VH-VL binders against DNA-3-methyladenine glycosylase 1 (mag1). Designs and how they scored, part 30

Target 1, 206 residues: DNA-3-methyladenine glycosylase 1 (mag1), of Schizosaccharomyces pombe (q92383)
Amino acid sequence: TKAEIHLSGLDENWKRLVKLVGNYRPNRSMEKKEPYEELIRAVASQQLHSKAANAIFNRFKSISNNGQFPTPEEIRDMDFEIMRACGFSARKIDSLKSIAEATISGLIPTKEEAERLSNEELIERLTQIKGIGRWTVEMLLIFSLNRDDVMPADDLSIRNGYRYLHRLPKIPTKMYVLKHSEICAPFRTAAAWYLWKTSKLADYTK
Below, E stands for the ipSAE of ESMFold2; O stands for the ipSAE of OpenDDE; V2 stands for 0.75 times the mean of E and O plus 0.25 times the DockQ between their complexes.

## First folded at step 23 (VH-VL; framework fv_dusigitumab)

Design S03 (from R01 with heavy chain T28I, light chain Q54K S97D; at its last look DockQ between E and O 0.11; V2 from the best seeds 0.00; counts 0 for: pae E 3.3 > 2, placed apart)
Fold by ESMFold2, look of step 23:
Structure S03 (fold): chain C 206 residues (1-206), chain A 123 residues (1-123), chain B 111 residues (1-111)
Amino acid sequence: as target 1 above (206 residues)
Amino acid sequence: QVQLVQSGAEVKKPGASVKVSCKASGYIFTSYDINWVRQATGQGLEWMGWMNPDSGETGYAQKFQGRVTMTRNTSISTAYMELSSLRSEDTAVYYCARGEYDFWSGYYYMDVWGQGTTVTVSS
Amino acid sequence: QSVLTQPPSVSAAPGQKVTISCSGSSSNIGNDYVSWYQQLPGTAPKLLIYDNNKRPSGIPDRFSGSKSGTSATLGITGLQTGDEADYYCGTWDDSYDAGWVFGGGTKLTVL
């Protein structure tokens, strides 16, 4: 609730948004999962609507027959056609294979190791992996590592959230988001969540 | 084919407990939450709680806190709801329902429902 | 008392249109996606509408949903006698007693 109090106290736009959306309630399902699992979830979500991405991710989980998420070794050895049948593009399959290899080699840390690393250290280290950009690492920071002050400024839904929040004529740039979200610190993760939720509001315009 | 199949009707006396089962098929059991919803005759739908089959974590509606226990056996893709200290007002049809998942919020709706289990509490 | 308010009943003739309202608050409808459920007599509820206005596979386009502020609306056009059922709205509520909530239900009668 410290994030909600902070954000609602910033200005009238944020006060209205926090009141309209209500309590901060992010997806907690990945908090106890290893980093490679969240990175795969984020890759599945790249350039897809939530429903399509979720369907792909759930089909991927079903490969293991008993509800266990595939191990890095299983992913490394997984046949291309099996991954295509889940709905992954060839590009995303390459990314999953790269995530598996990087997990086996130790480039992708365990959750315990990751909790000792800064946001910037993780971004620098993990963006070297094929198909893993800053946005994908930011999803890891937010959903698996529960970092409170992360703003995915290049995310189209977040940028469109600022268009709604500030009643702008066009979707603003990444730089606009970076600058105007400075006041949201140290709760920029909650701010990002609220900005994303603008798409659910009845007076939302696209 | 995604399906939830529930156990059969139960008749119980006041003060007893009931345990309803819900067997999932056609999808990965641990990827979705299981919700429990009840409906007394001529009444609306009443949400009882959710259970995450992967972790076993639960969230119960306040009305049922202390009386309800939601569990699962992942080896057989089956969820369970146990309601204790039964009263006549607990007479209802009990449904399990799968919670649909989304990226930012977890889930927003119940897309697949079991057929329902009638529980009658009478002396 | 139901957190989400629906009219107890609504009626119309075959071929006509009806709307069913669902009134909530900023902690539920104003916050999150609304879904709608059809319950035919003696059967389990069935998902009709998710994400405010989207139809699952197999639901005809004469069923529609919309959301405005803290209220949601289910629209049914081209009414058929087989549409006679109870209809429920549902969403997540983040108020003090957080959890899923359903509206009280609306009985649709096709006359």
Scores: ipSAE 0.214, ipTM 0.604, lowest interface PAE 3.3, mean pLDDT 88
Fold by OpenDDE, look of step 23:
Structure S03 (fold): chain C 206 residues (1-206), chain A 123 residues (1-123), chain B 111 residues (1-111)
Amino acid sequence: as target 1 above (206 residues)
Amino acid sequence: QVQLVQSGAEVKKPGASVKVSCKASGYIFTSYDINWVRQATGQGLEWMGWMNPDSGETGYAQKFQGRVTMTRNTSISTAYMELSSLRSEDTAVYYCARGEYDFWSGYYYMDVWGQGTTVTVSS
Amino acid sequence: QSVLTQPPSVSAAPGQKVTISCSGSSSNIGNDYVSWYQQLPGTAPKLLIYDNNKRPSGIPDRFSGSKSGTSATLGITGLQTGDEADYYCGTWDDSYDAGWVFGGGTKLTVL
């Protein structure tokens, strides 16, 4: 792919990483989900194992018997205990309520509107919502809007990825990641994917 | 060489508890899940749950909820599975298996297995 | 009783091809990757196929996997006596009670 070619051409470190990990396999969203749904997924995924997060999210999706994802209004009015029963923490429940309100007010755009906004515009707009940080928006950008040039620099796995990539003695800062990932543009999402994979490599050390 | 080595055979009375250990080597212990799977004689494989050695997070099959506890000691790269309130039906070979997972794609499979631990529950 | 359904047994002569089916639903095989495990008599299971159709290192290319809809298939060509074993499919089930699920297993006999 173009991304693999670009990354492999950056330097010997990237060339080696791409070779070790193999072909780029992006997880592209096939479903047209609204941004508020993906934000809820991202919130569910915060600081949890992916499978655990998915379980919580799936339970949440199944609350309604009509087979539809809960509407923002339904989420706004949803009983705290029901949400807790899905496995959400109190903090995350507050975030979900905020997401619902922000969607109702129009602060969180529709899928159609989101597709017309830049990464930076979406980040600036959505991080105004309580409980929604840059990382959460970046997850939306990657997994829902299929943006190709996103580097989640706040992600610990990404930072550890650069620790591995550059053979650093300590985990680098977010700023280090942002600086050194600029050359990965316009394929920073692919770069992030490869960095996420580093922890599975045979010579990886924690 | 990547391998999982389990503790030896156990014989227990009904109502007792058993704790099986699984020592990992040849890879970063905290980078992969540990799954526990059991198999009664002449029967199929039965998944019991997963444990993430990094965070300590666990997920148990509903059948074992409240009766199974999966833990780990990262300093010695060892995972543990404790099953309480044992009954005759718990007699089986218990396996630990390394679970490879991917945050991005959601891949999950068990690529390395321990040799198994026979647990016998009898009066 | 297993969430995933496999035929209890299959058999064929050496050199022939066999297929083992694995049927599930939209909450498991339908939306996740299938893996296959080989268990030789008296031994621990071994990963045979992962991610629907990928072979781990050391697994010969006469073993193949495929997935379509809510079903998966393991194919074995050039059957050898040493292939006599139990085979299990498995995948993640994203139902309300999310977790890993196995098929009931298929006993392969080499005639």
Scores: ipSAE 0.409, ipTM 0.816, lowest interface PAE 1.3, mean pLDDT 93
ESMFold2 (binder alone), look of step 23: mean pLDDT 91; pTM 0.941

Design S04 (from R01 with heavy chain Y107E, light chain N31K Q54K S97D; at its last look DockQ between E and O 0.45; V2 from the best seeds 0.00; counts 0 for: pae E 4.7 > 2)
Fold by ESMFold2, look of step 23:
Structure S04 (fold): chain C 206 residues (1-206), chain A 123 residues (1-123), chain B 111 residues (1-111)
Amino acid sequence: as target 1 above (206 residues)
Amino acid sequence: QVQLVQSGAEVKKPGASVKVSCKASGYTFTSYDINWVRQATGQGLEWMGWMNPDSGETGYAQKFQGRVTMTRNTSISTAYMELSSLRSEDTAVYYCARGEYDFWSGEYYMDVWGQGTTVTVSS
Amino acid sequence: QSVLTQPPSVSAAPGQKVTISCSGSSSNIGKDYVSWYQQLPGTAPKLLIYDNNKRPSGIPDRFSGSKSGTSATLGITGLQTGDEADYYCGTWDDSYDAGWVFGGGTKLTVL
């Protein structure tokens, strides 16, 4: 692929990482889904990168009787205890309600509308929503909108990925990641995927 | 090399408990779930639950709720499964298996398996 | 039942091809990824297929996987006597009793 070739050509560290991890194969499960659905998946995953986060989201997907993801109106009107039973914290339930309201009002665009907006426009617009930070919008850009050049620089897994990649003594800052990922353009999404995968490597240390 | 090495065979009486160990090597123990799966003679695979070694969180199959406890000691990269109130139908080979989950791929599967521990429950 | 259905056995001659089905529901195969496990006689299971259709390193391309709707299929071409084993599909099931599920297993005999 163009991304694998580009990244492998950057330096010996990237060449080794691409070889160890293997082929780039991003998660496509949200590719055809509306932005509010991915924002909810990302909220479920905030501060969690485990089976628990995936289980919460899967239970939430299964609430509707018709086999469809809950609509924004259904989420707006959903009982707190139903959402609690999925495993959402009270804070995350508040975020889900905010996402629902913002979708109904048009602040969160449809997928069709979002495809016409830049990454920067979406980040500026959507981070105004309570409980929605930059990382959450970056997940939307990557998983629902398939944007190729997104680096979630404050993501702990990504920062730890650079610690591994550059053999750093400490977890680097967000700014270190932003600076050193510039060479990965225009494939920073693939770079993020590879950096995220470092925790699965045999010589990775926590 | 990634490896899961389990404790040796156990013979127990009905009503007792058994605790099987699973020592991980060749990878970061806290980065992957540990699953426990059993197989009675001539039968299929039966999932018992998973345990997250980083947090200690568990998810048990309904059948084993109240009888199974899955724990770990991260300093020695070892997972444990304890099954209490043993009955003859608990006679089986018990496997630990490394659970691969990633948020970015959305997949869960068991990529590395221990050699199995035979537990025999007899009077 | 929320469990995965596999044929209990299949057989074919060396060199032939065989498929092993795994039938589930919208609460499992229909929404989650499928993996396949090979268990040779007297051994622990081994991952054969993950992510519906991907082979881990060291698995020959004679083994393939596919998924459509609520069903998954393991395909084996160029059958060898060493392929005699039990084969299990597995996935997450989100129904009332949510948890991981395996199919009942399929015994492959190569005559």
Scores: ipSAE 0.084, ipTM 0.609, lowest interface PAE 4.7, mean pLDDT 86
Fold by OpenDDE, look of step 23:
Structure S04 (fold): chain C 206 residues (1-206), chain A 123 residues (1-123), chain B 111 residues (1-111)
Amino acid sequence: as target 1 above (206 residues)
Amino acid sequence: QVQLVQSGAEVKKPGASVKVSCKASGYTFTSYDINWVRQATGQGLEWMGWMNPDSGETGYAQKFQGRVTMTRNTSISTAYMELSSLRSEDTAVYYCARGEYDFWSGEYYMDVWGQGTTVTVSS
Amino acid sequence: QSVLTQPPSVSAAPGQKVTISCSGSSSNIGKDYVSWYQQLPGTAPKLLIYDNNKRPSGIPDRFSGSKSGTSATLGITGLQTGDEADYYCGTWDDSYDAGWVFGGGTKLTVL
């Protein structure tokens, strides 16, 4: 792919990483989801194992008896104890409520509207919502909107990825990741994918 | 060489607890989950739960909720499974297994298995 | 009563082909990747197939996996006496009580 060719051509470190990991396989979902749904998924995933997060998210989805994802209005009015029973923390419940309100007010755009906004516009717009940081929006950009040029620099796995990539003695900062990932444009999402894979490599050490 | 080595056979009385260890080597311990699976004699495989060695997070099968505890010591790359309130039905071979998980695709499977630990519960 | 359903046993002569089915639902096989495990008598299980149809290093191409809808199939060609074992399918179940689930296992006898 163009992404693999670009990354492999950056330097010897990237060339080696691409070779070790193999072909770029993003395996992104083609299912159309509204931004507020993906944001809720991202919030659920914060600081949790993905399988644990998915369990919480799936329980949340199942609250509705009509087979549909809870509407923003339903989430706004949902009882705290029901949400806690799904496995959400109090903090995350506040975030979900904020997401619901922001969706109702139009601050969180529809899927159609989101597709017409740039990464930067979406980040600026959505990070105004309580509990929604840049990382959460970046997850939306990658997994829902299929953007190709996103680097989640705050992600610990990404930072550890650069630790591996550049053979650093310590985990680098977010700023380090942002600076050194600029050359990965316009394929920073693919770069992130490869960085996420580093922890599985045979010579990886924590 | 990637391998999981488990502790030796255990014989326990009903009502007691058993703690089985699983020592990992040949790979980064914190980069993979540890699953526990048991198998009674002549029966099939039964999944008990998973543990993430990096965060310490766990997920247990409903059947074992409140009775099983999965922990780890990262300094020695060792995972532990403790089962309390033992019953005769808990007599089985217990396996630890490395869990591979992909953040992007969500794929999950167990690619490396320990040799198993026989736990016998008898009066 | 395993969540995933397998035939209790299958048999064939050396050199023949056998298939082992694994039936699930929309909350497990329908959503997640299926893996297969081989357990030789008196030994620990061994990963045979992962991600529906991928073979780990050291597994011969006689073994194959496929998935369609809520069902998965393990195929073994050129059956050998050494293939006599129990075979288990497994996958993640995204139900309310999410977790890993195994099939009931299939005993393969080489005639």
Scores: ipSAE 0.583, ipTM 0.866, lowest interface PAE 1.2, mean pLDDT 93
ESMFold2 (binder alone), look of step 23: mean pLDDT 92; pTM 0.945

Design S05 (from R01 with heavy chain E57D Y107D, light chain Q54K; at its last look DockQ between E and O 0.40; V2 from the best seeds 0.00; counts 0 for: pae E 5.5 > 2)
Fold by OpenDDE, look of step 23:
Structure S05 (fold): chain C 206 residues (1-206), chain A 123 residues (1-123), chain B 111 residues (1-111)
Amino acid sequence: as target 1 above (206 residues)
Amino acid sequence: QVQLVQSGAEVKKPGASVKVSCKASGYTFTSYDINWVRQATGQGLEWMGWMNPDSGDTGYAQKFQGRVTMTRNTSISTAYMELSSLRSEDTAVYYCARGEYDFWSGDYYMDVWGQGTTVTVSS
Amino acid sequence: QSVLTQPPSVSAAPGQKVTISCSGSSSNIGNDYVSWYQQLPGTAPKLLIYDNNKRPSGIPDRFSGSKSGTSATLGITGLQTGDEADYYCGTWDDSYSAGWVFGGGTKLTVL
C-alpha cells in the first residue's frame, strides 16, 4: 500500500518495523455510525481492557428493546443506576450525559456533517465536552470517520511504540511522538497501527 | 522459545483452596493476557477467566465469581490462579493460556498453552 | 451445555476430508473471530486456527477454517491417523455474561 511504501521509506527504523509487522491491515468498520455512538464507545474504553470495555458497551446497547442504539434523548433521561449496572463509572456516566446533551444541541455533529469537518475542527469542537479529550476524538477519527492521518500521541501504547522504534531508554512524551510522527504524514494512522503492534514483536521489552 | 510452565499436581480436601502458578518465558509477559481453562476428566474445555499482567485487570466467568482470584508477579513473569471453597466437581486439569488481543481488529485467541496442572479434590 | 454447539463426534478414513461445525449466536460467533483448538489424547490444547481462517506457524494447510453468520467450520483434508483428537471451537461472547466460550468439542476418529 501507499502507506507501507511511505513509512518504509522514512528511515531504517520504520523500514525494519514495517518489515517485522508485515502488511498494513486495519480492520476499520464500514458501518455508518453516528459520532455520539463512537464517542460513547471510546469513553467506555478509557483506562480499561478492550474486552471489558466492549462488554460494558454491549450491555449499554442492549438497554433498548428495539435493537437500536439509545438515542441522545434516551441517554439524557436514562437512570443513573441503569448506567451503573452496565458497568460505567460515575465519571463516565457524566461524560455520557454530556455527550447526549451535546448531541441534542448540535455540538456533536451528525455523521454526514462530521465527514465535512477537518480533524482539527472536530478535535477543537468535541474536546469542549466534559470527559472528551483529544484521544477520544482521535479514536472517532480513526475508527468511525476512517481518517488516514491521525496520531494518538497520548496513547501509552503509541508512546511505547516509539520507545521501541527509536530504541529509547524511557517512554517518550506526547510531544516527542507528535514531533517525530510528522514525517509519517499523510499516513499517521497507519504509523499508529504499526506502533501499536510493536508490543507483540519478539524483541520488544517493557 | 515461547512457553508457559505450570506448577505441579495438587491434592486438596473439600473446602480448601488451591493456587496454581504459570510461569511465562520467551516473550514480554505484560504484552499478553493470561487465561485459565480447566478440563474435567472426559469433559470439554471450560474457560474460567482472563488476567492482564500489565494492569492486573481481570474478568471471571460467572460460574467462578467470588471463588476465583487471578493475580500476577511481573518481576518473575508468573501468573497465579487461586480457587477457593473447593468441591469434588473442581477436580480437573487446569491450564493457563496466553491470550492474544488486537486492539484494532478486536480479535482474541489463545495461542500458547501450559502443560496443565492436575487438581484433585477428595475427602 | 456449551454456548457453542459442535457435533460430539466425526469419523473418516485416512486421506478423506472431514468438516466440523460450530454453531453460535449473534453475541459470539456473529460478532467475534473464531479460533479452533486441537487436543491430542493426554496433551494440552493447541491453537489450530485463529481469526476464522488463519493458521499459526507449523499448522499444515490441510487445516482450514471458515465463518459465515453465526456458524464456523473447521475443514481437514488428507486425513491422517495423527489427526485423531478432540477439536474445540472458541470465541468471545459479548453478552451480559461476557467472556470466552468454547464449543462442547468434537472427537475425530480416523478409521
Scores: ipSAE 0.437, ipTM 0.831, lowest interface PAE 1.3, mean pLDDT 93
Fold by ESMFold2, look of step 23:
Structure S05 (fold): chain C 206 residues (1-206), chain A 123 residues (1-123), chain B 111 residues (1-111)
Amino acid sequence: as target 1 above (206 residues)
Amino acid sequence: QVQLVQSGAEVKKPGASVKVSCKASGYTFTSYDINWVRQATGQGLEWMGWMNPDSGDTGYAQKFQGRVTMTRNTSISTAYMELSSLRSEDTAVYYCARGEYDFWSGDYYMDVWGQGTTVTVSS
Amino acid sequence: QSVLTQPPSVSAAPGQKVTISCSGSSSNIGNDYVSWYQQLPGTAPKLLIYDNNKRPSGIPDRFSGSKSGTSATLGITGLQTGDEADYYCGTWDDSYSAGWVFGGGTKLTVL
């Protein structure tokens, strides 16, 4: 791909990482989903390891009888104990209710409308919602909206990816990631994917 | 070297409980999930659930909900699976397996397995 | 009845090739990655293929995997008597009663 060629050409560290990890193959399961669905998936993932988050999200997806994701109206009207039984904390349940209300009111756009908005417009607009931070909107940009140039610099796995890539003695700050990922533009989403993949390498902990 | 070493064989009567241990070594215990999988003689693999050693969070297969408890002690890098109200149909080899999850790609797999623990339930 | 369907058995001569199918649905193989496990007689399962078609270190390239739609395939070439084993596909299923699922297993006999 154009992203693999760009990243491989940056320096010897990136060339080696792209070779070790292989082809860029991101998770595409949310590509066709409406923004509120991905925002809920991202809320489930907040401050949790991915398997716990996946279990919560899968239980939530299964609430309706036909296996369809709950509508914003169903979420608005959903009993607290039903959402608690999925594994959501009280704080996250409040966020889900806020996402539902914001979707009904139009603050959270449809996917079609979101396609016409910039990354920064979406971040500024959607972080006004209770419980929705920049990282959560970045997940929407990457997984639902397929934006090519997003770097979730606060993500601990991404920061650890740079520790591995640059052989640093400790996990770097968000600012280090922002600075050093500038050369990855306009393919920072692919760069983020490769950085996350460092956690799967045999020598990662070293 | 990455290893999962399980406790020894157990013989139990119907209605009892069994607790199988799984000790991890050679990797950061809290960075990977632990799955439990069982296999009756001549049968296939049956997934029982997963446990995140860092948070203690679990997800159980519906069949075992209410009968299984998965826990850990992070100070000794050990996971546990307890199955209660045992029946003869619970006679099986019980495996622990390390789970790899890739949030970005969505892949998941069990890359390192314990040697298995035989649990026999007979009256 | 397994959620993932595999043939119960397959056989071939040493040096030949064989394929093992794994059929699922849109709630599992159709929207998630497939892994394959080899279980030699009397041993624990061993990861053979992950991420649909990737091999862990130490797995020879005569083992291959592929996925199309709601179906996955394990390919084995250059069969050896040491390949006699049960082979299982596995993936995440997100239907109601969701969780991890294995196929029913395929016994490979090398004649």
Scores: ipSAE 0.060, ipTM 0.589, lowest interface PAE 5.5, mean pLDDT 87
ESMFold2 (binder alone), look of step 23: mean pLDDT 93; pTM 0.953

